# VHH binders against Transcription initiation factor IIB (tfb): the designs that were tried, part 25

Target 1, 335 residues: Transcription initiation factor IIB (tfb), of Methanocaldococcus jannaschii (q58192)
Amino acid sequence: SVDYNEPIIIKENGEIKVVKIGELIDKIIENSENIRREGILEIAKCKGIEVIAFNSNYKFKFMPVSEVSRHPVSEMFEIVVEGNKKVRVTRSHSVFTIRDNEVVPIRVDELKVGDILVLAKELPNIEEDIEIDKKFSKILGYIIAEGYYDDKKIVLSYDYNEKEFINETIDYFKSLNSDITIYSKDLNIQIEVKNKKIINLLKKLRVKNKRIPSIIFKSPYEIKKSFIDGIFNGKDAKVFVSKELAEDVIFLLLQIKENATINKKSINDIEVYEVRRITNIYTNRKLEKLINSDFIFLKIKEINKVEPTSGYAYDLTVPNAENFVAGFGGFVLHN
Key: E = the ipSAE of ESMFold2; O = the ipSAE of ESMFold2 at other seeds; V2 = 0.75 times the mean of E and O plus 0.25 times the DockQ between their complexes.

## First folded at step 12 (VHH; framework vhh_7pa5_2)

Design F06 (from E01 with M108F; at its last look DockQ between E and O 0.89; V2 from the best seeds 0.00; counts 0 for: pae E 4.6 > 2)
Fold by ESMFold2 at other seeds, look of step 12:
Structure F06 (fold): chain B 335 residues (1-335), chain A 121 residues (1-121)
Amino acid sequence: as target 1 above (335 residues)
Amino acid sequence: QVQLVESGGGMVQPGGSLRLSCAASGFTFSDYGMSWVRRAPGKGPEWVSAISWSGGKTYYADSVKGRFTISRDNAKNTLYLQMNSLKPEDTALYYCARSRYSYGWYGFDVWGQGTQVTVSS
């Protein structure tokens, strides 16, 4: 079972999004009229939700969830692997490791520092035809990461050294007959854009939540890539104040076959997350089936006992797969 | 050394008001945009408001717009947040933050220690 706050990418009613597993499951249980209770375990049927699970070819797909469950717990274990990816799970929960060149489940209470865990190297790249071009997607990523908007204007700030991106932004909005005002102070440039159509689109996409919109998770590779370039402002690392946005970014990177390391810093009890893009260089294990898999293999750095976030642990049933991807960094979890 | 120190937090009833202050030292305050960011119990940080280096531009999260007013006094190196019509949802530890930008709404490189605001009945 898995802690309340663990991120999980889902498909629900045609939308792809990253949610907290506990929030999802609590809502399903509380809205269900047909709860099955087996001792302390509460179980509800689930329709219309898919999660990512691997198949017999070691490839990830969205697969339907048939049931969700929760039960009270008093302890959790936080597993931290290379790249500082992490997940909180119960003692008896199983994750996946490599034994004798096969991917096999292993209980959390049997793990030790130095053991190898299976994580996602890449995730399914769902590509729908969308009405968003590369230029808008890059600017959208920048707005989500660093921008502001209200009913009247969109506001973006740049270092003066970001000349290409500044010119791209100006040219894009000029092509839309936007009212553009540029302010400068020292080495900073602020661009204010008045365009009602774009502001309404940002509202429709719920950009104020500072989360990756579903349309991006469903976009063609080049749109995803352009959006990510906007988030990172052309750099290979970005500091996020929002853990949720950092989690979204990690899942999106996996869709474009990139990966990342995570560096958490605490400044006066504010946790910030530096996400650094990397190529997939952690695949030093040789087995032809595993080489062609969607898996990456990472060493455990820490196993820490922690308290549950909500007092409950959460799980879901994926028929025929009996696994799913969740956690900060894309852990493969057995169910 | 660069430092931000918040004050003015406390307990208030719903509908009440508080004024937060943030004293800046160790840097040229008037070169930088500033923000207030809050952390509610059990939640991550939420950006609240920002103000440009001169005070000429202000920005607000939808959740506080119309109720909170950010201001600054560059002569006194002080950032303010006037908080009116407070709701229980405003209960949080409030931090002032310096932006690496002159315009304030992102890119925070210096944080204060925070001041607690509690709104309860």
Scores: ipSAE 0.450, ipTM 0.810, lowest interface PAE 3.2, mean pLDDT 89
Fold by ESMFold2, look of step 12:
Structure F06 (fold): chain B 335 residues (1-335), chain A 121 residues (1-121)
Amino acid sequence: as target 1 above (335 residues)
Amino acid sequence: QVQLVESGGGMVQPGGSLRLSCAASGFTFSDYGMSWVRRAPGKGPEWVSAISWSGGKTYYADSVKGRFTISRDNAKNTLYLQMNSLKPEDTALYYCARSRYSYGWYGFDVWGQGTQVTVSS
């Protein structure tokens, strides 16, 4: 079973989003009229939710969830692998390793530092017909990462040396007949934009949540890429104060066949997350099926006992697949 | 040495008021935008309010707009947050944060230690 806070990318009612597995499952159980109990385990049937799971060809797809469950727990184990990707799971939960060129489950309590785990190399690239262009998606990424808006205006701040991006922002909003005011002090630039239509669109997309909107997760590759360029502002690394936004970004990077390392830092007891984009593939050449898989194989760096977030541990049933992707960095978990 | 020190937290009943202060030292306070950020138990950081270098522009999260007022006194190197009509969901550790920009509310490069605000019956 998996800790409350572990991120999982889901498809629910046509929307793709990253949620906390515990929040999702608690909601389903609390709204269910048909709870089954097996000892301390609470189980509810589930319809209308898909998660990412691998099939017999070692390819990830969205697959339906048939049941969800939770049970009380007093301890969890945090597994940290190369690139500082991590997940919190119970001692009896199984993850996947490679053995004799086969992907096989292994219990957490059988793991040791140096063992190889299976993680996602890439995720399904969902492309639906979307009415969002590349220019808007780039600006949207910047607003989510660093912007402010209210009922009256959108506010964006820049270093002076970000001149080309500043000009792109101005040109874009000018093309939309917006009221633009520019302020400067020393080498700092602030751009205020008044445009009610765009502000209403930001509200519809729930940009105040500072999360990647579902429409981006469902967008064409070029839109996803442009959005990410906005988040990173042309750099190869970005520091996030929000763990949830960093988690969203990791899953989106996997959709465009990119990867990242994660570096957690502490600034006066505030945890921040540096996500650094990387193009190197960590794949061991073996059986042809594994070479063509959506898997990456990473070494365990640490296994630490930690306390559960909610007092419960959580699980999903994916019929026929018996696995799902979750955790900070895309771990493959056995169900 | 660059430092931010918060004070003024405490316990208060719903509907009550508190005033937070943040004393800044080791840098030219009037060159920087400043923010208040809070972290509720079990949650990640949430930006609350920001003020530009001169105090001429203020910004608020929707959850606190109309109830909280940010201000600064550049002569005393002090940032303030007046919190009125407090709710249980305002319970959090409140941090003072320096933006690397004069107008920015992001890019926080210096943080205080935080001051606890608890709103309960």
Scores: ipSAE 0.311, ipTM 0.756, lowest interface PAE 4.6, mean pLDDT 88
ESMFold2 (binder alone), look of step 12: mean pLDDT 88; pTM 0.897

## First folded at step 14 (VHH; framework vhh_7pa5_2)

Design K01 (from F04 with Y103W W105Y; at its last look DockQ between E and O 0.92; V2 from the best seeds 0.00; counts 0 for: pae E 4.6 > 2)
Fold by ESMFold2, look of step 14:
Structure K01 (fold): chain B 335 residues (1-335), chain A 121 residues (1-121)
Amino acid sequence: as target 1 above (335 residues)
Amino acid sequence: QVQLVESGGGMVQPGGSLRLSCAASGFTFSDYGMSWVRRAPGKGPEWVSAISWSGGKTYYADSVKGRFTISRDNAKNTLYLQMNSLKPEDTALYYCARSYRSWGYYGMDVWGQGTQVTVSS
């Protein structure tokens, strides 16, 4: 079973988003009219929710969830792998490793530092027609990461060395006949844009939540890529104050076949997350099924005993697959 | 060395007021935008307000608009947050932050240690 705060990408009512597994499951159980109990385990039927799971070809797909469950726990284990990806799970929960060239479950209490775990190398690239073009998607990423807007205007700030992106932003809003005002202070540029149609779109997308909108998770590859370029502002690394946005970005990177390392820093009780993109990923396996899989194989760096977030641990059932992707970095978890 | 030191926190009843201060040293204060960020128990950081290098532009989170006023005194190297009509939801550790951009709402690269504000009867 998995800790309350662990991120999981889901499809619910046609929307794709990253949620806390505990929040999702608590809501389903608390709204259920029929809860089945097996000892300390509370189980509820689930309809209309899909998670990412691998199939017999070692490929990830969105797959339906049939049941969700929770049970009380007093301890969790945090597993940290290469790239500082991490997940909190119970001692008896199984994750996946490689044994005799097959992906097999292994219990957390049997893991050792240096063992190999199976994580997601890439995630399904869901592509729907959307009403957002590449140029807006890049600006949208920048707004979510660094922008300000209110009922009257959108405000974007840039450094002097971002001339290409500045020009792209100006050209885009000029093409929409927007009212644009540009301010300078030394080598800092501020662009104010008045455009009610765009401001209303930002409100519809709930951009003030500073999360990746569902429409982006469902967008074509080129739109996802452009959005990510906007988040990173042309750089290979970005520091996030929001863990949730960093988690969103990790899942989106996996959809475009990129990966990242994570560096967590604490200063005065504030944690920030540096996400650094990496695009050179090589399989360290020889079997063709593993080479062509959606898996990356990473060594365990740390196994730490930690306190559960909510006093419960959470799980879900994916019929036929019996696995799902969750955790900061995309761990494959058995159920 | 670059430093930000917050003060002025404390306990106050709902509807009350507090004024936070942030003393800056080790850099040219008037070149930088500044922000206030808060962290409530059990939650992540939440941006509250920002002010441009000159004080000419101010920005507020929707949750504090009309109740909080950010200001700065560049002659005294001090950032302020006047908090009126305080609610229990405003209970948090409040941090002063410097932005590497002149406008304040983004790019926070230096943080203070925070000052506790508790709104309770």
Scores: ipSAE 0.314, ipTM 0.736, lowest interface PAE 4.6, mean pLDDT 87
Fold by ESMFold2 at other seeds, look of step 14:
Structure K01 (fold): chain B 335 residues (1-335), chain A 121 residues (1-121)
Amino acid sequence: as target 1 above (335 residues)
Amino acid sequence: QVQLVESGGGMVQPGGSLRLSCAASGFTFSDYGMSWVRRAPGKGPEWVSAISWSGGKTYYADSVKGRFTISRDNAKNTLYLQMNSLKPEDTALYYCARSYRSWGYYGMDVWGQGTQVTVSS
């Protein structure tokens, strides 16, 4: 079972999004007509939700969830692996390790620093035919990461040395007959754009939530890649104040076969997350049978006892697969 | 030795007003955009408002538009947030933040320690 705040990518009603597992499950249980109880477990049937799980070929797919559950807990364990990817789980929960060239479950209370865990190397890249292009997707990523919009305008700020992206932004909005105003102060540039069609599209995509829109998670690879380039402004690292946006970005990176390292910094009780892109991952695990799998194998750096977020731990049932992907960095969890 | 120090928080009834201040030191205040960010108990940080280096551009989250006013006094190295018509959902620790950009919306590189605002009956 996992902590309330652990991120999980789901498909629900045709939308792909990252949610907090506890928020999802609490809502399903609250809306259920028939809650089954097994001791202190509350269990509800689940329909219309898919999560990412691996199959017998060690490939990740979206798979249906049949049931959700929660139970009270007094402690959780935070597992931190190479690249500072992390997940909070109960002591009796199983994660996956490798033995005899096979992926097998192992309980959290049997883990030690230095043990190898199975995580996602990549996630399913679902590609739907969509009506946005690479140029807009890059600007959309920048708006989500750094921009502002309201009913009247879109506002983007740049350092003067970002002149290629500044020119791309200006050229794009000029091609749409937009009203563009440019302000400068020293080496800082602000571009204000009036374009009601684009503002309405941003509202439709719920960009104010500062989360990756579902249409991006369902887009072609080149659109996803361009969107990510916009988020990172052409750099290899980005500091996020929103943990939720950082989590979204990690899952999207996995869809385009990239990975990242994470550095959490705390300043005056504010946590920020530096995500650094890695287009390849160095691992010393040369397993011939698993070379074509969707897995990466990472060593445990830390196991820390922590307090549960909600007083509950949460779980999902994925029939036959009996696993799902969740956590900051894409952990594979046994259900 | 760049520093931001917030003040002016406290307890107030719904519908009341508070004025937050943020004293800046150790840098040329007038070169930087500034923001207010808040964190309610159990929630992550939520951006509230930003102001450009000169004070000529201001930006607000939808949840506070029309109720909050950001301003700055570059001669006194001070950022302000006037909060009117306060609601219980405005209860949070309010942080002053400096942007590395002159325009202030994102890119926060220096943070204050925060001042508590509590709106309750």
Scores: ipSAE 0.445, ipTM 0.799, lowest interface PAE 3.3, mean pLDDT 88
ESMFold2 (binder alone), look of step 14: mean pLDDT 86; pTM 0.880

Design K02 (from F04 with W105Y Y106W; at its last look DockQ between E and O 0.02; V2 from the best seeds 0.00; counts 0 for: pae E 22.4 > 2, grease 26.3 > 24.2, placed apart)
Fold by ESMFold2, look of step 14:
Structure K02 (fold): chain B 335 residues (1-335), chain A 121 residues (1-121)
Amino acid sequence: as target 1 above (335 residues)
Amino acid sequence: QVQLVESGGGMVQPGGSLRLSCAASGFTFSDYGMSWVRRAPGKGPEWVSAISWSGGKTYYADSVKGRFTISRDNAKNTLYLQMNSLKPEDTALYYCARSYRSYGYWGMDVWGQGTQVTVSS
């Protein structure tokens, strides 16, 4: 079972999004008319939700969830692996390791520092035909990362040295016949844009939430890539104030076959998350099936006993697979 | 009160060298990227070179790459263009310009009155 705050990418009623597993399951249980109880477990049937799980070929796919559950718990374990990816799970929960060149489950209470865990190398890239082009997707990424808007205007801020991206922003909105005002002070550039059509689109996509919209998770590779380029502003690392946005970005990077390291930092007493894009940091184990797998194999750096967030631990049933992907960095968990 | 004043132009033989200077006043020079632009007789402006606010990045038009070197001294509020291996085609009025774009002349907002460079045998 996993902690309340653990991120999980789901497909729900045609939308792809990253949610906290505890929020998801509590809501399903709260809305259920038929809660089954097995000892301390509360169990509810689940319809219309898919999670990512691996199949017998070691490939990840979205797969249906049949049931969700929660139970009281007094302790959790935080497992930190290479690249500072982490997940909080119960002592009796199983994760996956390599034993005798096979992927096998192992209980959390049997793990030690230095053991190898199975994580996601990449995630399914769902590509639907959508009417979002590369230029808009790049600007959307930048607005989510660096901008804000109200009913009248969009405001984007740049360092003076980011002139290529400043030019791209100005050129894009000029092509839409927008009212543009540029302010320059102390090596900072602010661009204010008045365009009601774009502001209405941002509201429809719920951009104020500072989360990756579902349409991006379902977009073609080139659209996802362009959006990421907007988020990172052409750089290999980005600092996020929102943990949830950083988690979204990690899952989107996995969809485009990229990976990242994560560093939690404090800047002027503000907690931030540095995500650094990495393409060659991890080594795959050699076996033909494992080489062709969607897995990456990472060593455990730390195992820490921690308090549960909500007093409950949460789990999902994926009938045929008996696994799912969750956690900050894409852990593979046994159900 | 923003002012850019170019100097160092003159007449030179083909293959010769000149160093242009641009003195800046009325603004915080170190906050801005700078460019050189030239205008040959009867032609529109042609971007020549640009330099970032710190001097850490430099950019050149293909026609001058390897022959011209842009630099700046932020302590003296001065922009420079070292011009080597000069050709008759380099004959133009040379302007310095304040810009916040490191590539091309897009976004330039303040220009000097120029200094004449004439390359003739």
Scores: ipSAE 0.000, ipTM 0.091, lowest interface PAE 22.4, mean pLDDT 84
Fold by ESMFold2 at other seeds, look of step 14:
Structure K02 (fold): chain B 335 residues (1-335), chain A 121 residues (1-121)
Amino acid sequence: as target 1 above (335 residues)
Amino acid sequence: QVQLVESGGGMVQPGGSLRLSCAASGFTFSDYGMSWVRRAPGKGPEWVSAISWSGGKTYYADSVKGRFTISRDNAKNTLYLQMNSLKPEDTALYYCARSYRSYGYWGMDVWGQGTQVTVSS
């Protein structure tokens, strides 16, 4: 079972999004007419939700969830692996490791620092036709990461050294016949854009939530890539104040076959998350199935006892697969 | 605090040679594999070469085999790339990167700022 705040990418009613597993499961249980109880374990049937799980070929797919559950707990364990990816799970929950060249489950209470865990190297890239082009998707990424808007204007702030991106932004909005005003102060450039059509689109996409819109998770590779380039402003690392946005970005990076390291920092007593993009290099290995898999294998750096966030631990059932991807960095969890 | 600093780039004529260096600090260099990655104008990153922590195993992209040689000096915390028989297609910003190893795969978690290599008449 996993902690309340652990992120999980789901497909629900055709939309792809990252949610907190505890929020999802609590809502399903509280809205269910048919709760099965096994002691203090609460179980509800689940329909219309898919999660990411691996198949016998070691490939990730969206797969249906049949049941969700929760139960009270008094302790959790935070597992931190290379790249500072992390997940909070119960002592009896199983994750995956490699034994004798096979991917097998292992209980959390059997883990030790230095053990190898299985995580996601890449995630399924669902591609649907969308009406957002690459130029807008890049600017949308930047607005979500750094910008804001209200009923009258969109405001984008840049460092003075970001000349190419600044020019690209100006040229794009000029091509839409927008009213543009540029302010500079010290080392910062602020661009104000008046365009009611674009503002209404941002409202429709719920950009004020500072989360990756579902339409991006469902977009073609080139749109996803352009959006990510906007988030990172063309750089290889980005600092996020929002943990939820950083988690969204990690899952999106996996969809475009990139990866990242995570560094938690404190800036002015605020916890922030530095996400650094990396590109994996693939070499030939003994077992072709593992080399062609969607897995990456990372060593455990830390195992820490922690308090549960909500007093409950959460789980879900993926029939025939008996696994799912969750956690900050894309852990593979047994169910 | 982990830092990688590349040097040795520059302009060279086709057929020429360059030797890139990467100075490492802030970590135990000899515990890690290292890689060279390049980014040509308008292209995404392309892996070039990798070397194991001890230097006992080296790996090369097909496009550079026989022309490039990766090496390391663990006593000096320095990674090298000897680039011979350079072609215009080798023009790129070259990064050194600290490798982390996954079963069957090499990832890279720390990157330098890069050194520019330009091959032109």
Scores: ipSAE 0.000, ipTM 0.172, lowest interface PAE 18.0, mean pLDDT 84
ESMFold2 (binder alone), look of step 14: mean pLDDT 87; pTM 0.879

Design K03 (at its last look DockQ between E and O 0.86; V2 from the best seeds 0.00; counts 0 for: pae E 2.5 > 2)
Fold by ESMFold2 at other seeds, look of step 16:
Parts: structure tokens; sequence; C-alpha cells
Structure K03 (fold): chain B 335 residues (1-335), chain A 123 residues (1-123)
């Protein structure tokens, strides 16, 4: 079973989003009229939700969830692998490892530092025809990462040395006949844009939540890529104060066949997350059957006992797959 | 070297008011934007408000707009947050943060934080 705060990418009512598994399951259980109980385990039937799971060909797909469950727990184990990807799971939960050229489950309590775990190399890339172009998607990424807007204006700040992106931003909004005001102080630039159509679109996309909108998770590759470039401001690393946004970004990177390392930093009692895009994350263990699988194989760096977030641990049932993807970095978990 | 010290927190009833202050030292205060960020129990940081280097521009999260007012006194190197019509959901540890830019909105430009001052809104 999995900790409350662990991110999981889901498809629900045609929308793709990253949610906390505990929040999702608690809501389903609390809204169910008939809960099956097996000892301390609470189980509810689930309709209309898909998660990512691998099939017999070792390919990830969105697959339906039939049941959700939770049970009280007093301890969790945080597994940290290469690239500082991590997940919190119960001692008895199984993850996946490699044995004799096969992907097999292994219990958390049987793991040790140096063992190989199976993670997602890439995730399913759902591509729907959408009404957002590349230029807007890049600016949208920047707005989510560093921007402000209200009922009257959009506000973006830049360091002066970001000349290319500043010009792209100005040119884009000029092409939309926007009212643009530019402020300068030393080596800083602020651009204020008045455009009611764009502000209304930002509201419709719920950009104030500072999360990746579903339309981006469902967009063509070039739109996803442009959005990510906006988040990262054209750089290979970005520091996030929002763990949730960092988690969204990791899942989106996997959809565009990229990967990342994560560095946690603490300033006073505030944690921030540096996500660095890379293409050379460890995949040096290629088993013959697994050539062209959607898997990457990473060594365990740490296994740490931690407290559960909510006092509960959570699980999903995916019929015929008996696995799902969750965690900060895309772990494959047995169910 | 760079230091931010918040004060003015406390216990208050719903509907009440508090004024937070943040004393800044170790940098040219009037060159930088400043922000207030809060962390509610069991939650991650939430950006609350920001103010530009001169005080000429202010920005607010929707959850506080109309109730909170950010201001600064560059002669006293002090940032303020006037909080009116307080609600239980405003209960949090409130941090003062310095931006690396002259317009301090959003938390991705913040590079120095204070220790925080506790605000508790309870009946």
Amino acid sequence: as target 1 above (335 residues)
Amino acid sequence: QVQLVESGGGMVQPGGSLRLSCAASGFTFSDYGMSWVRRAPGKGPEWVSAISWSGGKTYYADSVKGRFTISRDNAKNTLYLQMNSLKPEDTALYYCAKSGRSWGYGWYGMDVWGQGTQVTVSS
C-alpha cells in the first residue's frame, strides 16, 4: 500500500491529471454507500477512473481501476533510487525488480540498497486535437511557473539577459493586439499584458491552481514540449516550491520521453525541489525480453522508515495487470 | 548576512485583524520586491502577496484579495501585511521573503526567507 501524498496520474471523465492517491481514494470511499471490509481493510468499487499500468508486452497503458482500498498504518518506507526519485510504501507492499530476464514483484521488506527497481521510462502519450498553439503553450508554462494574473492583466518578470524569451512574449501578445506595458529596473524587466480573451482562457484552464492543465497532458508532443520549455524558461533545470507542480512536471517529461533527476533543498523549514531534465538517466541494464519496453531500471540508494502522512495506506486494483504507476519519478507498484 | 525577521503574529478571533511586519537587513531593501508566503498546518507553502521594489505594484492571491494589504516602508527597511476579516483558514506560519527581482510576485523568484510568525485564527 502507498502513502497518502504519493502522486498518481489518472484519467477521469476524459481529463488527465496528477492527484494524491490518498485524496482520491478517501473521496471515493467516503462517497460510497457500500464499503466492503476485510479486517482493517476498507474496500470500495470504483468506476470511471483509469491509471497507468503495464501490460503483458511491458508497455504502459491507461487501464481501468475496479476497486480502491485503504487501511490504517503506523509506518511507511521511503525508497530512494538513482536520480533521487522516491516513493513511500508499506513494508509488505510489492514493487518490481528483475530476475532472470523477467520483471517480477518483490516485497519492500526484502529490498536492500543496491537492488534494482523497475520504473517508468516513458508514459502513454495521449494526443488530442487541441485549441492551443505552440507559442501560447510556452507562455502558459511560464505563467504557471512564475507568472501572475488577475481579472485585468497578466504579469511576467524576466531577467534582462532573457532577451529571446522577452521578445517572444512581446511579439506573441502584439500579434493578438494586446495592451502591453514594459517596466525596467536595473537588470529586471516586467511585462504587463491586458488581454481579456487570454485572461478568460487562463481562468477556464484554472491556471491559478499552479498545476499542469489537463489539456496539456492530452496535447500533441510539440505542445507538451513547448509548455515544458516555458516551465524551464529554456533551461535544463528548474527549482519548484510546489511539490505538486514538480510532480506534474515529472509525469509530463515522461510523456515526451524525457527524464529528470530531483534535488530536494531546504531553506529554513521550506522545502524546494530542483528538477533537472536529462536523457542519460541510468538504463544500463537491458534484459533481452525487455528491449524496447517502457521500463527503466534504477538502483536503490536509500530505504528510510518514515511516518505515514494520514495514518492510512492506499491501494488500487487494476484487473489483469495487478500494477500501477505512482510516486515521485514514476515507480511501478504491485497491487 | 541577509536577514528577514517577522513579527506581529498572534491569536485572533474570526473577523479580527492583525498587522505583520518584517524587518530587513543585509541588503539594499529598496532594490527588491518582497513577498508574504504562508504555510498552513499540514500543507505546503502558499504564496499570499507581493510588492514591487518601490511599493508601486502589489499582487494578491485570490484567497486574500480585498482582506489583506501589503505595504512597505523603504526608509525603515520594513515590509508589512495588514490582515483584516481573518478566517480560520488563514491560520498559518507567515513568512517574509526577498525576491531576486525588483517585482516580487510568485515564489520562484524568492531566494531569502525569514523564520516566520504564527497567526492563529480560532474561536
Scores: ipSAE 0.578, ipTM 0.849, lowest interface PAE 2.0, mean pLDDT 88
Fold by ESMFold2, look of step 14:
Structure K03 (fold): chain B 335 residues (1-335), chain A 123 residues (1-123)
Amino acid sequence: as target 1 above (335 residues)
Amino acid sequence: QVQLVESGGGMVQPGGSLRLSCAASGFTFSDYGMSWVRRAPGKGPEWVSAISWSGGKTYYADSVKGRFTISRDNAKNTLYLQMNSLKPEDTALYYCAKSGRSWGYGWYGMDVWGQGTQVTVSS
């Protein structure tokens, strides 16, 4: 089973979002009219939710969840792999390893530092018709990562040396006949934009949540890529104070066949997350099924006993597949 | 040595008021934007408010707009947050933070943080 705070990307009522597995499952159980009990395990039926799971071709797809469950727990194990990707699971839970060119489950209590785990190399690239373009998508990424808006204005700040991005932003809003005011102090630039149509679009997309909107997770590759470029402001790395936004970004990177390393820091009890993009992904495998799979194979760096976040551990059932993707960095977990 | 020291926290009843202060040292305070950020029990950090280098621009999260007022006194190197009409959900550890820029709200731009001051509004 999996810790409360572990991120999982889901599809629910046509929307794609990243949620905490414990929050999702607690809500489903608490709203259920019938809870089945098997010892200490609470089980509820689940409709209308899909998660990412791999099929017999080692390809990830969105697949329906039939049941969710939780049980009390007193200990969890944090598994850290190469790139500082991590997940918290129970000792009896199975993750996936590779044996004789086959992906097979292995229990957490059988793992050792140096063992190989299966993680996501890429995730399904869902594409739906959308009304946003590359230019807006890039600006949207910057607004979510660093911007401010209210009922009247959008506010973006830049270092003076970011001239190309500044010009792109000004040109875009000028093309929409926006009211633009530019302030400068020393080497800092602030741009205020009044455009009611764009502000209403930001409200529709619920940008105040500072999360990646579902429309981006469902967009064409070029739109996703442009959004990511906006988040990173032309850099290879970005520091996030919001763990949730960092988790969203990592799942989106997997949809565009990129990956990331993570560096967590604590400053006065505030945790921040540096995410560094990786575009060179390699597998040292010769079998065509593994070369063409959606998997990356990473070594375990650490296994640490930790306290559960909520006192419960969580799981879900994906019929036929019996796996799902969750965790900071995209772990494949058995169910 | 850049240093930010918050004070003024405490316990209040719902509907009450508090004024937080942040004493700044080790940098030219009047050149930089400043922010208040809070962390509620069991939650991640939430940006609350920001103010420009001169105090001429202020920004607020929707959850506090109309109730909180950010201000600064550049002669005293001090940032303030006046909190009125306090609610239980305002209970949090409140941090002041220095921007690396003269304006603007942005998680990326906050480079120095204080230790925080606790605000508790009735259970």
Scores: ipSAE 0.544, ipTM 0.829, lowest interface PAE 2.4, mean pLDDT 88
ESMFold2 (binder alone), look of step 14: mean pLDDT 84; pTM 0.859
ESMFold2 at other seeds, look of step 14: ipSAE 0.535; ipTM 0.829
ESMFold2, look of step 16: ipSAE 0.520; ipTM 0.829
ESMFold2 (binder alone), look of step 16: mean pLDDT 84; pTM 0.866

